# Ledger of designs, part 27: VH-VL binders against o04291r164to392

Target 1, 229 residues: o04291r164to392
Amino acid sequence: DANNPAGLLSIAEEALAEFLSKATGTAVDWVQMIGMKPGPDSIGIVAISRNCSGIAARACGLVSLEPMKVAEILKDRPSWLRDCRSVDTLSVIPAGNGGTIELIYTQMYAPTTLAAARDFWTLRYSTCLEDGSYVVCERSLTSATGGPTGPPSSNFVRAEMKPSGFLIRPCDGGGSILHIVDHVDLDAWSVPEVMRPLYESSKILAQKMTVAALRHVRQIAQETSGEVQ
Short names: E, the ipSAE of ESMFold2; O, the ipSAE of OpenDDE; V2, 0.75 times the mean of E and O plus 0.25 times the DockQ between their complexes.

## First folded at step 9 (VH-VL; framework fv_regdanvimab)

Design F01 (at its last look DockQ between E and O 0.72; V2 from the best seeds 0.00; counts 0 for: pae E 7.0 > 2)
Fold by ESMFold2, look of step 9:
Structure F01 (fold): chain C 229 residues (1-229), chain A 121 residues (1-121), chain B 110 residues (1-110)
Amino acid sequence: as target 1 above (229 residues)
Amino acid sequence: QITLKESGPTLVKPTQTLTLTCSFSGFSLSYPGMGVGWIRQPPGKALEWLALIDWDDDKYYSTSLKTRLTISKDTSKNQVVLTMTNMDPVDTATYYCARIYSDYIGWFDPWGQGTTVTVSS
Amino acid sequence: ELVLTQPPSVSAAPGQKVTISCSGSSSNIGNNYVSWYQQLPGTAPKLLIYDNNKRPSGIPDRFSGSKSGTSATLGITGLQTGDEADYYCGTWDYSLDAVVFGGGTELTVL
């Protein structure tokens, strides 16, 4: 039964493996996003997907905060994701291996009045890896994955989050290397054709979620460190 | 089936402004990831990229020619326009437009047939 | 100016194999996909290879591509007289925010 804690841990560990293969590997054909320059005034390296289901974006950058602080900031999705309407944590389960599993219902604002807003029903798994890295990964729970059924989506279109999240590696000398992956299927076919670009663009995903998250945590780091802008 | 066709003057006097239009069908710049680029080829010489415009109106220009180039689009007409100022005989070339996937680092496919522009004194 | 270098010419007999190199840097080939274009005399270029090593529909598997570090290579086996053309590599350069092409390689079938 995938609804018990052992079943949820199995889902969580599979999501972690898939997330890591995207964050540090070639599970997605990543291309660097055009209009982004490496250099001292950049936020980091940003890539977008080609030839994958749904749309995906990835970012990697340096942050002058400890890994746990970075994780704390990024788990508070409404604080940095402009289109996030609400986040409800319905269940918090300690994993038998020292990690934490959360069951989360998220509602988003719609970018247009011509299509219904999206919502998500997800499992979020937080754990520390043997190399000292901290990981927060998340994926939708569906009939295909198993797990508890979520709240009804009466006024929303249920979107899918594919394994996504944050890998936060400590740096010698302080600070962290932050890897972010966002991978979603927003059900673009359920919107009028004229609106579909808002739901099918990896570049828009990167700008609104992936880059926004990295920029947010870097700004907080600057404010707490007193760095010159 | 995707097709592109270049149109504009075939003869231009030095110092005049060249305006070229790329008319295309089979895709639209209203969809994410689509772009149109301009490439030229002087007789017997290599390909030289000029400019690119994408679906969300981001524009990119060759470093050496950027002060002379302007690219724009009319999405409702499926057209992209390139303007190049202060033409000189060295600008004599065949000018191509081609589709590119601009949200990814993509490739040019397909290409137009090209239009030959001669700049003479 | 060109940031990608190719040999100006190569030649071989029918049935033989040729390779064409394209040398760049970490700001282009090292961190991006490479495409190759064939230009027959008097015609527009056409896409031959994309994503370093993939062929569009209709391109025979005699054409192959590879990438290592900051260099890319186009291979043509079973050379035919119809392969006489100019060949260009191309990619995006992130430092210039620009498309860059190689100088082209003229293939002669002897």
Scores: ipSAE 0.107, ipTM 0.654, lowest interface PAE 5.4, mean pLDDT 87
Fold by OpenDDE, look of step 11:
Structure F01 (fold): chain C 229 residues (1-229), chain A 121 residues (1-121), chain B 110 residues (1-110)
Amino acid sequence: as target 1 above (229 residues)
Amino acid sequence: QITLKESGPTLVKPTQTLTLTCSFSGFSLSYPGMGVGWIRQPPGKALEWLALIDWDDDKYYSTSLKTRLTISKDTSKNQVVLTMTNMDPVDTATYYCARIYSDYIGWFDPWGQGTTVTVSS
Amino acid sequence: ELVLTQPPSVSAAPGQKVTISCSGSSSNIGNNYVSWYQQLPGTAPKLLIYDNNKRPSGIPDRFSGSKSGTSATLGITGLQTGDEADYYCGTWDYSLDAVVFGGGTELTVL
């Protein structure tokens, strides 16, 4: 509810705390994804979740862009996320602590014609941390937390975004260390059994979303600075 | 019920190429997360992993045997094929195929019964 | 060439407890989950433990697994004659980019 800033802030702060615990901690049981060897030419370190609700992926890499620029790029999901159909910002609320809360409606394309597309109703919280890092974290809102009940159209199935986002830490000498966490529940049980594996694979999530984000930022960085990422 | 079965020659001459086929049922390599691996065991010796292939057609090989191994899948037939070139008597072993949950590099379950391959002139 | 180290053999009387160790490094056990396999004489290996300490359906609770640091341990309580077999630990090694198995442990029930 946009009319309850204090309540939204509380949710935002909880989301932030949980996100950070996933991004740099072990709140989620992370396992390094195979085939993603670290090295100078690697995209970064990619991990996927085990034994968590839904599916989750994490990535960490260096980017030769300033934190705010990275955040701007990544906030524009339709530009780099192929499966993103649309992103609508319904409300923008100053958090009162220097941060910004956005209420966002996201529509995704369905990976198959045999299943309804997923949509999200989320709260996105952007803020600077004391250490100079910039964070953009996001989580679903339910009716209990002020979100709408169900999707606006029967063509969609409401999915859940668990605390996800980007942690962008400035590096000495320029650039940023980027931590990405994607944690979603796509409601696999609502699709035909034969298609459920598409909605239960953390590897797919890592490839289509998490790594895609990192690659896109690095590409933009390369185009901007002329540096090989 | 998931089952795997190895098939191929049981006798190979030195320097020849071994081709083994793993036929499976109860799962599909079209499903994300699924994979099939090959493991061999010389008589009285330990298990040795050879290769695996997953639903995404990612392939992994034993480092020591990489140059000799090729793994492929036919999803429509529920088959995985392993070829091993330049066979030597030292390659005499029971060869197993097994299902693996590849996304997490998990565990092999279940296993085929294995096929014994003897390399001899 | 074995990356994981197991004792070659262990033995105990029926009803007793035995433990089988599996020692690795940070590139394998230290960063990934361990599985254990039982191989009865003349048979194919069977999954016994996965994800360090989880039992597949049908595996008795007499079998247990644990992991600490770069080492894993298989525990068998209430030893039975039917437990006489070879036991292998396995995991993924990120340095080698390969599945690795231990050398196997022969369990003898006295």
Scores: ipSAE 0.707, ipTM 0.872, lowest interface PAE 1.1, mean pLDDT 94
ESMFold2 (binder alone), look of step 9: mean pLDDT 92; pTM 0.944
OpenDDE, look of step 9: ipSAE 0.556; ipTM 0.817
ESMFold2, look of step 11: ipSAE 0.032; ipTM 0.593
ESMFold2 (binder alone), look of step 11: mean pLDDT 92; pTM 0.946

Design F02 (at its last look DockQ between E and O 0.53; V2 from the best seeds 0.00; counts 0 for: pae E 7.9 > 2)
Fold by ESMFold2, look of step 9:
Structure F02 (fold): chain C 229 residues (1-229), chain A 121 residues (1-121), chain B 110 residues (1-110)
Amino acid sequence: as target 1 above (229 residues)
Amino acid sequence: QITLKESGPTLVKPTQTLTLTCSFSGFSLSYPGVGVGWIRQPPGKALEWLALIDWDDDKYYSTSLKTRLTISKDTSKNQVVLTMTNMDPVDTATYYCARIYSDFIGWFDPWGQGTTVTVSS
Amino acid sequence: ELVLTQPPSVSAAPGQKVTISCSGSSSNIGNNYVSWYQQLPGTAPKLLIYDNNKRPSGIPDRFSGSKSGTSATLGITGLQTGDEADYYCGTWDYSLSAVVFGGGTELTVL
């Protein structure tokens, strides 16, 4: 059953576990990104993957917004992700214990006319953790995971999102600690050699997605606070 | 084939400013994931990294020489320029430019042929 | 005062095997990829090994690289007279925010 809630919840819980192991653990071999240092003026700590399948980036930073507001902003991917063409939520399923499962079709703009644009077919799972943290995680649905088949990818190359997302921990006295993981396989070998760095570079992924998301939330928080360090 | 070539003066006097140009072909800094670095080698001595600039205009400099170095690029001309102020006889060396792949940690490939710069009174 | 330490020289007969070590720290080799360069007399350096153990096209498989902890090793088997060169290791050091090279190792084939 393509719309079986128990099967989709199983996929969601596995994605959550894998995401958390990347966000706070050592499931990916993280290396601090060149040019990003902590300090009073820094955006946060940013790392990129080595020796993993696909490409991955992680960021951790402080934001002066409550966790639910951070989640609301970041779920609206077109508002902060420059290359995002469209995000269509095709199904919304309540999960047990107050969580929500979404089935999402995302189309991206191509950075070049020499390669087809990418699209994604994903499950996004939002829930509160026992420690009061809010999490939004996402992964591609494939024949290996199960779940419903997505829209056909005519004129797009179907990319894979490995378990990725946002972990948002509340801070005493307000604000949040935001952890971001982006982990994707963009099928780099399907493009001309000259273009491959756009599709296989963890640094480019970090700059275009992971850092962009953190910077966007921090800018909104700074505009509402009025005070800067 | 990817090639890089260093150009500039081969003889400078102490206190002068050295300007070196790296002209390259077969790749462009308009595409992400690459950069150009400068490395020097005094006669009979080890390699010493000087500076690096990537496609995203991030710049990195040798800690000991940072106050004397400036790196810049002209993407439309496929050129990277290094300037080094207040030259001294100890700066006599062969100066190389090289392409760097800057994802994760870079490696230098290929290298230019090098240009020998002598600093003497 | 080099950040990366290499033996200053090694030697062996044609057909033999040698290894060249490169010792660093957690701020460089321990957390970053290592590359190796060959510099033949009178020429520019040439990339020999990247990402610790990978060979670019055209480098024969008798050249190999490995890394353990804060040390990297270049291995050369089947030594030839044409292998006489200086060999350098290189990596990024995040404490210095800089590329660092070893002092070089002169290989002599007797």
Scores: ipSAE 0.012, ipTM 0.542, lowest interface PAE 7.9, mean pLDDT 86
Fold by OpenDDE, look of step 9:
Structure F02 (fold): chain C 229 residues (1-229), chain A 121 residues (1-121), chain B 110 residues (1-110)
Amino acid sequence: as target 1 above (229 residues)
Amino acid sequence: QITLKESGPTLVKPTQTLTLTCSFSGFSLSYPGVGVGWIRQPPGKALEWLALIDWDDDKYYSTSLKTRLTISKDTSKNQVVLTMTNMDPVDTATYYCARIYSDFIGWFDPWGQGTTVTVSS
Amino acid sequence: ELVLTQPPSVSAAPGQKVTISCSGSSSNIGNNYVSWYQQLPGTAPKLLIYDNNKRPSGIPDRFSGSKSGTSATLGITGLQTGDEADYYCGTWDYSLSAVVFGGGTELTVL
């Protein structure tokens, strides 16, 4: 049974462990990103990696929202991710420990008309940690990972999401510390050489996805508080 | 094949402004993650980084020389220009331009052949 | 003045192994990738090692790089006469917001 809860939970837990090791650890060789623009992005730390499979970016910053609210906002990718075409939740499965497992199909827009758009078939795991943190981690389901296979599409190139997600820690006095990790393999080799930089730049990933997420949630926080930046 | 070539005056008088042009082929500054940097080397001395510019038009300068340096790019011509004001004999050096990759925090490869600039009265 | 420190010179006989150290700090080598450059006499520098330990195409495997903490090391095995050159380490320094190079190491093949 491809949707066996126990099996999916095992995958989810593995994804969680790997994600956490990236978010606050050194499972990925992170280097601080340079050239950050002034503004909301100036608050926090953004890092990228060149020594991993695919491309990876990490961000850490403060957000004046509670963890669950942050998670709700960031789970809605189409609202803040410009290149996100669609997100379909195919299944929602209780994990039995208060967590939730979702099977998600994501379609992205292509950064260029000269290449096929990428899609993702992923397992997303949401759970509370013992320390009160809330985590949303996500990874692609492949033949190697096990689990159900995603829908085939002739119009998209299936990309791989390595364990990615959000770690949202509550802060004393209110708000949250947000850790974001984006780690993807966009299969750059399938595009013309001249376009590969669009698919193999961790900086671009950081700018378009990681920082975008942080910026968006901060914006929502400001709007909620009535603060003007 | 990627190539870079430095061009400009080889002799400059003190207090004058040096303008060097880096012409390159095999890549474009429209490509994400790509940049061009300038490095100089006085005779018998170590390499000294001067400035760099990336595809996103972000510019970085040596702190000690920042007030004297200006870097710009013309993507359509595949050129990067470096200007250095108030030249002094101490600025006599071979000046190199080089491609930098890997999201602007990487390595220089390849290098131009360099152009020797002498500052003298 | 130099942010990265290299030995001024090293020497060895053909066929031997040499190592060149590059010492920095947490603001540079400690937090970023190190590159190594070879400069033959009268020529422009050439990339030898990037991302601490990766070799560009055309660079033989007798050249190696490693990084530990705030220091990096270039290793050259099977030393050849043609390896006689100046070697520079380089990286980004976050405190200075600058590319920094070592002072260079002159390698003499005896």
Scores: ipSAE 0.270, ipTM 0.717, lowest interface PAE 2.2, mean pLDDT 92
ESMFold2 (binder alone), look of step 9: mean pLDDT 92; pTM 0.945

Design F03 (at its last look DockQ between E and O 0.68; V2 from the best seeds 0.00; counts 0 for: pae E 6.6 > 2)
Fold by OpenDDE, look of step 9:
Structure F03 (fold): chain C 229 residues (1-229), chain A 121 residues (1-121), chain B 110 residues (1-110)
Amino acid sequence: as target 1 above (229 residues)
Amino acid sequence: QITLKESGPTLVKPTQTLTLTCSFSGFSLSYPGVGVGWIRQPPGKALEWLALIDWDDDKYYSTSLKTRLTISKDTSKNQVVLTMTNMDPVDTATYYCARIYSDYFGWFDPWGQGTTVTVSS
Amino acid sequence: ELVLTQPPSVSAAPGQKVTISCSGSSSNIGNNYVSWYQQLPGTAPKLLIYDNNKRPSGIPDRFSGSKSGTSATLGITGLQTGDEADYYCGTWDYSLDAVVFGGGTELTVL
């Protein structure tokens, strides 16, 4: 059974471990993105990866919202990710540990009309950690990872999401510390050489996805609190 | 093949403004991840970074020379222009332009052959 | 004062190994990748090493780079007369928000 809960949980736990090692560790060789200096008006600390498969970015910042609210906001990708065409949750499976596993199909817009749009077939795992942090991690399901693989789409090129997600830690006094990791392989080799930079730029990933997410949740936080940023 | 070539005056008088043009081929600043930087080298001295501009039109300048430097790009012409005001004999140097991978700003490759600028009365 | 420190000169006989050090800080080498450049007499600099230890196409494997902490090292084995040149390390400094180079090292082949 492709939807065997035990098997999916194993994949989820592996994804979680890898994600955490990226979010707060050095599993990925992170370098701070230039031009984004920390300060009171800064979006946060943004870093990109150089020595990894695909492209990767991470960000860390404070958000004046509770962890669960942050998670709800960020799970709704179409609301803040401009290039997200659609997100379909195909299955929801309770994990025995109180977490939730979702099988998700995501369609993205192509950055150029000259290339096929990318889609993702992923497992998303949401769980609360012992320290009170809430984590939403996600990775592609492939033949290598196990689990159900999604059908190919004729109009999309299947991209791979490496363990990515959000780590949301509650802060004393309210709010959360948010860690975001985006790690994807957009299969740049399937694109004409002249357009590959669009698919190989960690900076672009950081700007369009990672920072966009952080900015969006902060905006909502401000609107909720009535504060002006 | 990627090439860069510096052009401009080779002789400038003190207090005048130097305008250098970097013309390049084999790549475009219309595509993400690419930038062009300027580096100078006084005779017998070390390399000194001046400025760089990337595909996203982000500009960076040497802190010590920031007030004197302006960098701009013309993507359609594959050119980057550097202006340096209030030139002084101490600014006599060979000026290089070079391509840089702008996501990381980790290295310059390739380099132009450089143009020697002498500041003298 | 230069942000990155290199020895002003090194020398060795043909066939020998030489190392050139590049010392920085946490704001540059400590948090970013180092590149090395070779400048032959009367010529423009050429990229020799990037991302600490990667060689561009055309650079022989007798050239190597490494980084540890806030310092980087260029290694040259099988020294040849043609290696006589100035060598510069470079990286991005996040504190200065600038590209920084070392003072350069003159390599003499004895």
Scores: ipSAE 0.458, ipTM 0.791, lowest interface PAE 1.6, mean pLDDT 93
Fold by ESMFold2, look of step 9:
Structure F03 (fold): chain C 229 residues (1-229), chain A 121 residues (1-121), chain B 110 residues (1-110)
Amino acid sequence: as target 1 above (229 residues)
Amino acid sequence: QITLKESGPTLVKPTQTLTLTCSFSGFSLSYPGVGVGWIRQPPGKALEWLALIDWDDDKYYSTSLKTRLTISKDTSKNQVVLTMTNMDPVDTATYYCARIYSDYFGWFDPWGQGTTVTVSS
Amino acid sequence: ELVLTQPPSVSAAPGQKVTISCSGSSSNIGNNYVSWYQQLPGTAPKLLIYDNNKRPSGIPDRFSGSKSGTSATLGITGLQTGDEADYYCGTWDYSLDAVVFGGGTELTVL
């Protein structure tokens, strides 16, 4: 059902499973991105997709912050995502296991005046796994997934977020290992041919979103720890 | 049709600096996801990659030659320029520029016709 | 020594098939896609295979590519005298942060 909390939890758990298979597995055909080293730390691997539906990017890196702090920072998308215009949480639903389901409307600035800006209507699921990892995963709600219909997309092109998010594993000795997956379909065919690579490039997605998130949280960690550049 | 053409001197003296220009049409480096690379081939020898510049102005150089190479672009003119200092007779080769198109720098297509540079007194 | 190794030469009669190997490592072929280039005598190289096994428009299907582990293979069937050329494999090496090419393979059609 559209407004059914049990139905939303089913969508959330399926999104979680798919996100984890991308973050730690081979559900996407990953190719390591050339020339990209997040921040000054030598640990931080960025991969991009080949031949998947939409475009995808993945990053993995160490951060000197506890998992809950990392999640708090990254859930605040406007603070690190340059093109994020607004994030509105329209509904918050307890999952009954300490987890939380949020229904979120996000608007983005367009990278060019030649194409309409994108927006997203998503379910975001935050929970703690049995191994102590913290997960924030997110996916679009569409007629195919079920769930409530989102706000009208007047003046925007409704894009699709496929199961994406953050897996934040605590490290022995402090800090976290952060896995990020961004997987989107930006509806590139609604864009003039000259601009389509901006909307079909996994490298651009990685640079603008996945790397930006990792860089932001690592920068905050360095500021709080006094790390030397 | 996407085309690239190399231009510059065909004869240089030892110790001079070689400047080669790649002029291209049918694509632009203002468009994300593309770059231009330089590859040389001494007579009868294998291909040797020299340098690469992408739309985002990231630059990559052959490890053995990087102290002698500089690559730059002028996006508005559709040009990429390679300079190579301290030329020596062993640098005699055909020099190609080629478009590389892939978010992960996957392949070169198309290639210019090449320009042969001879280094001698 | 070269980062990517290819046999220096191969030969076969018209109508036959050949394969050309390209051996690398986990820092290149093992974790990236391989491209193949044909260089006819006196001409610039041209792209023959990209993304391990895909052909650009205009390349006949008698050219094929594959990859297994840290090695890639170019296959050519129905050999023609016009296939006499040098063939190069190429990819990105993540350790060197550089493009690497094989040493080339001279194909002779006898």
Scores: ipSAE 0.040, ipTM 0.607, lowest interface PAE 6.6, mean pLDDT 87
ESMFold2 (binder alone), look of step 9: mean pLDDT 92; pTM 0.945

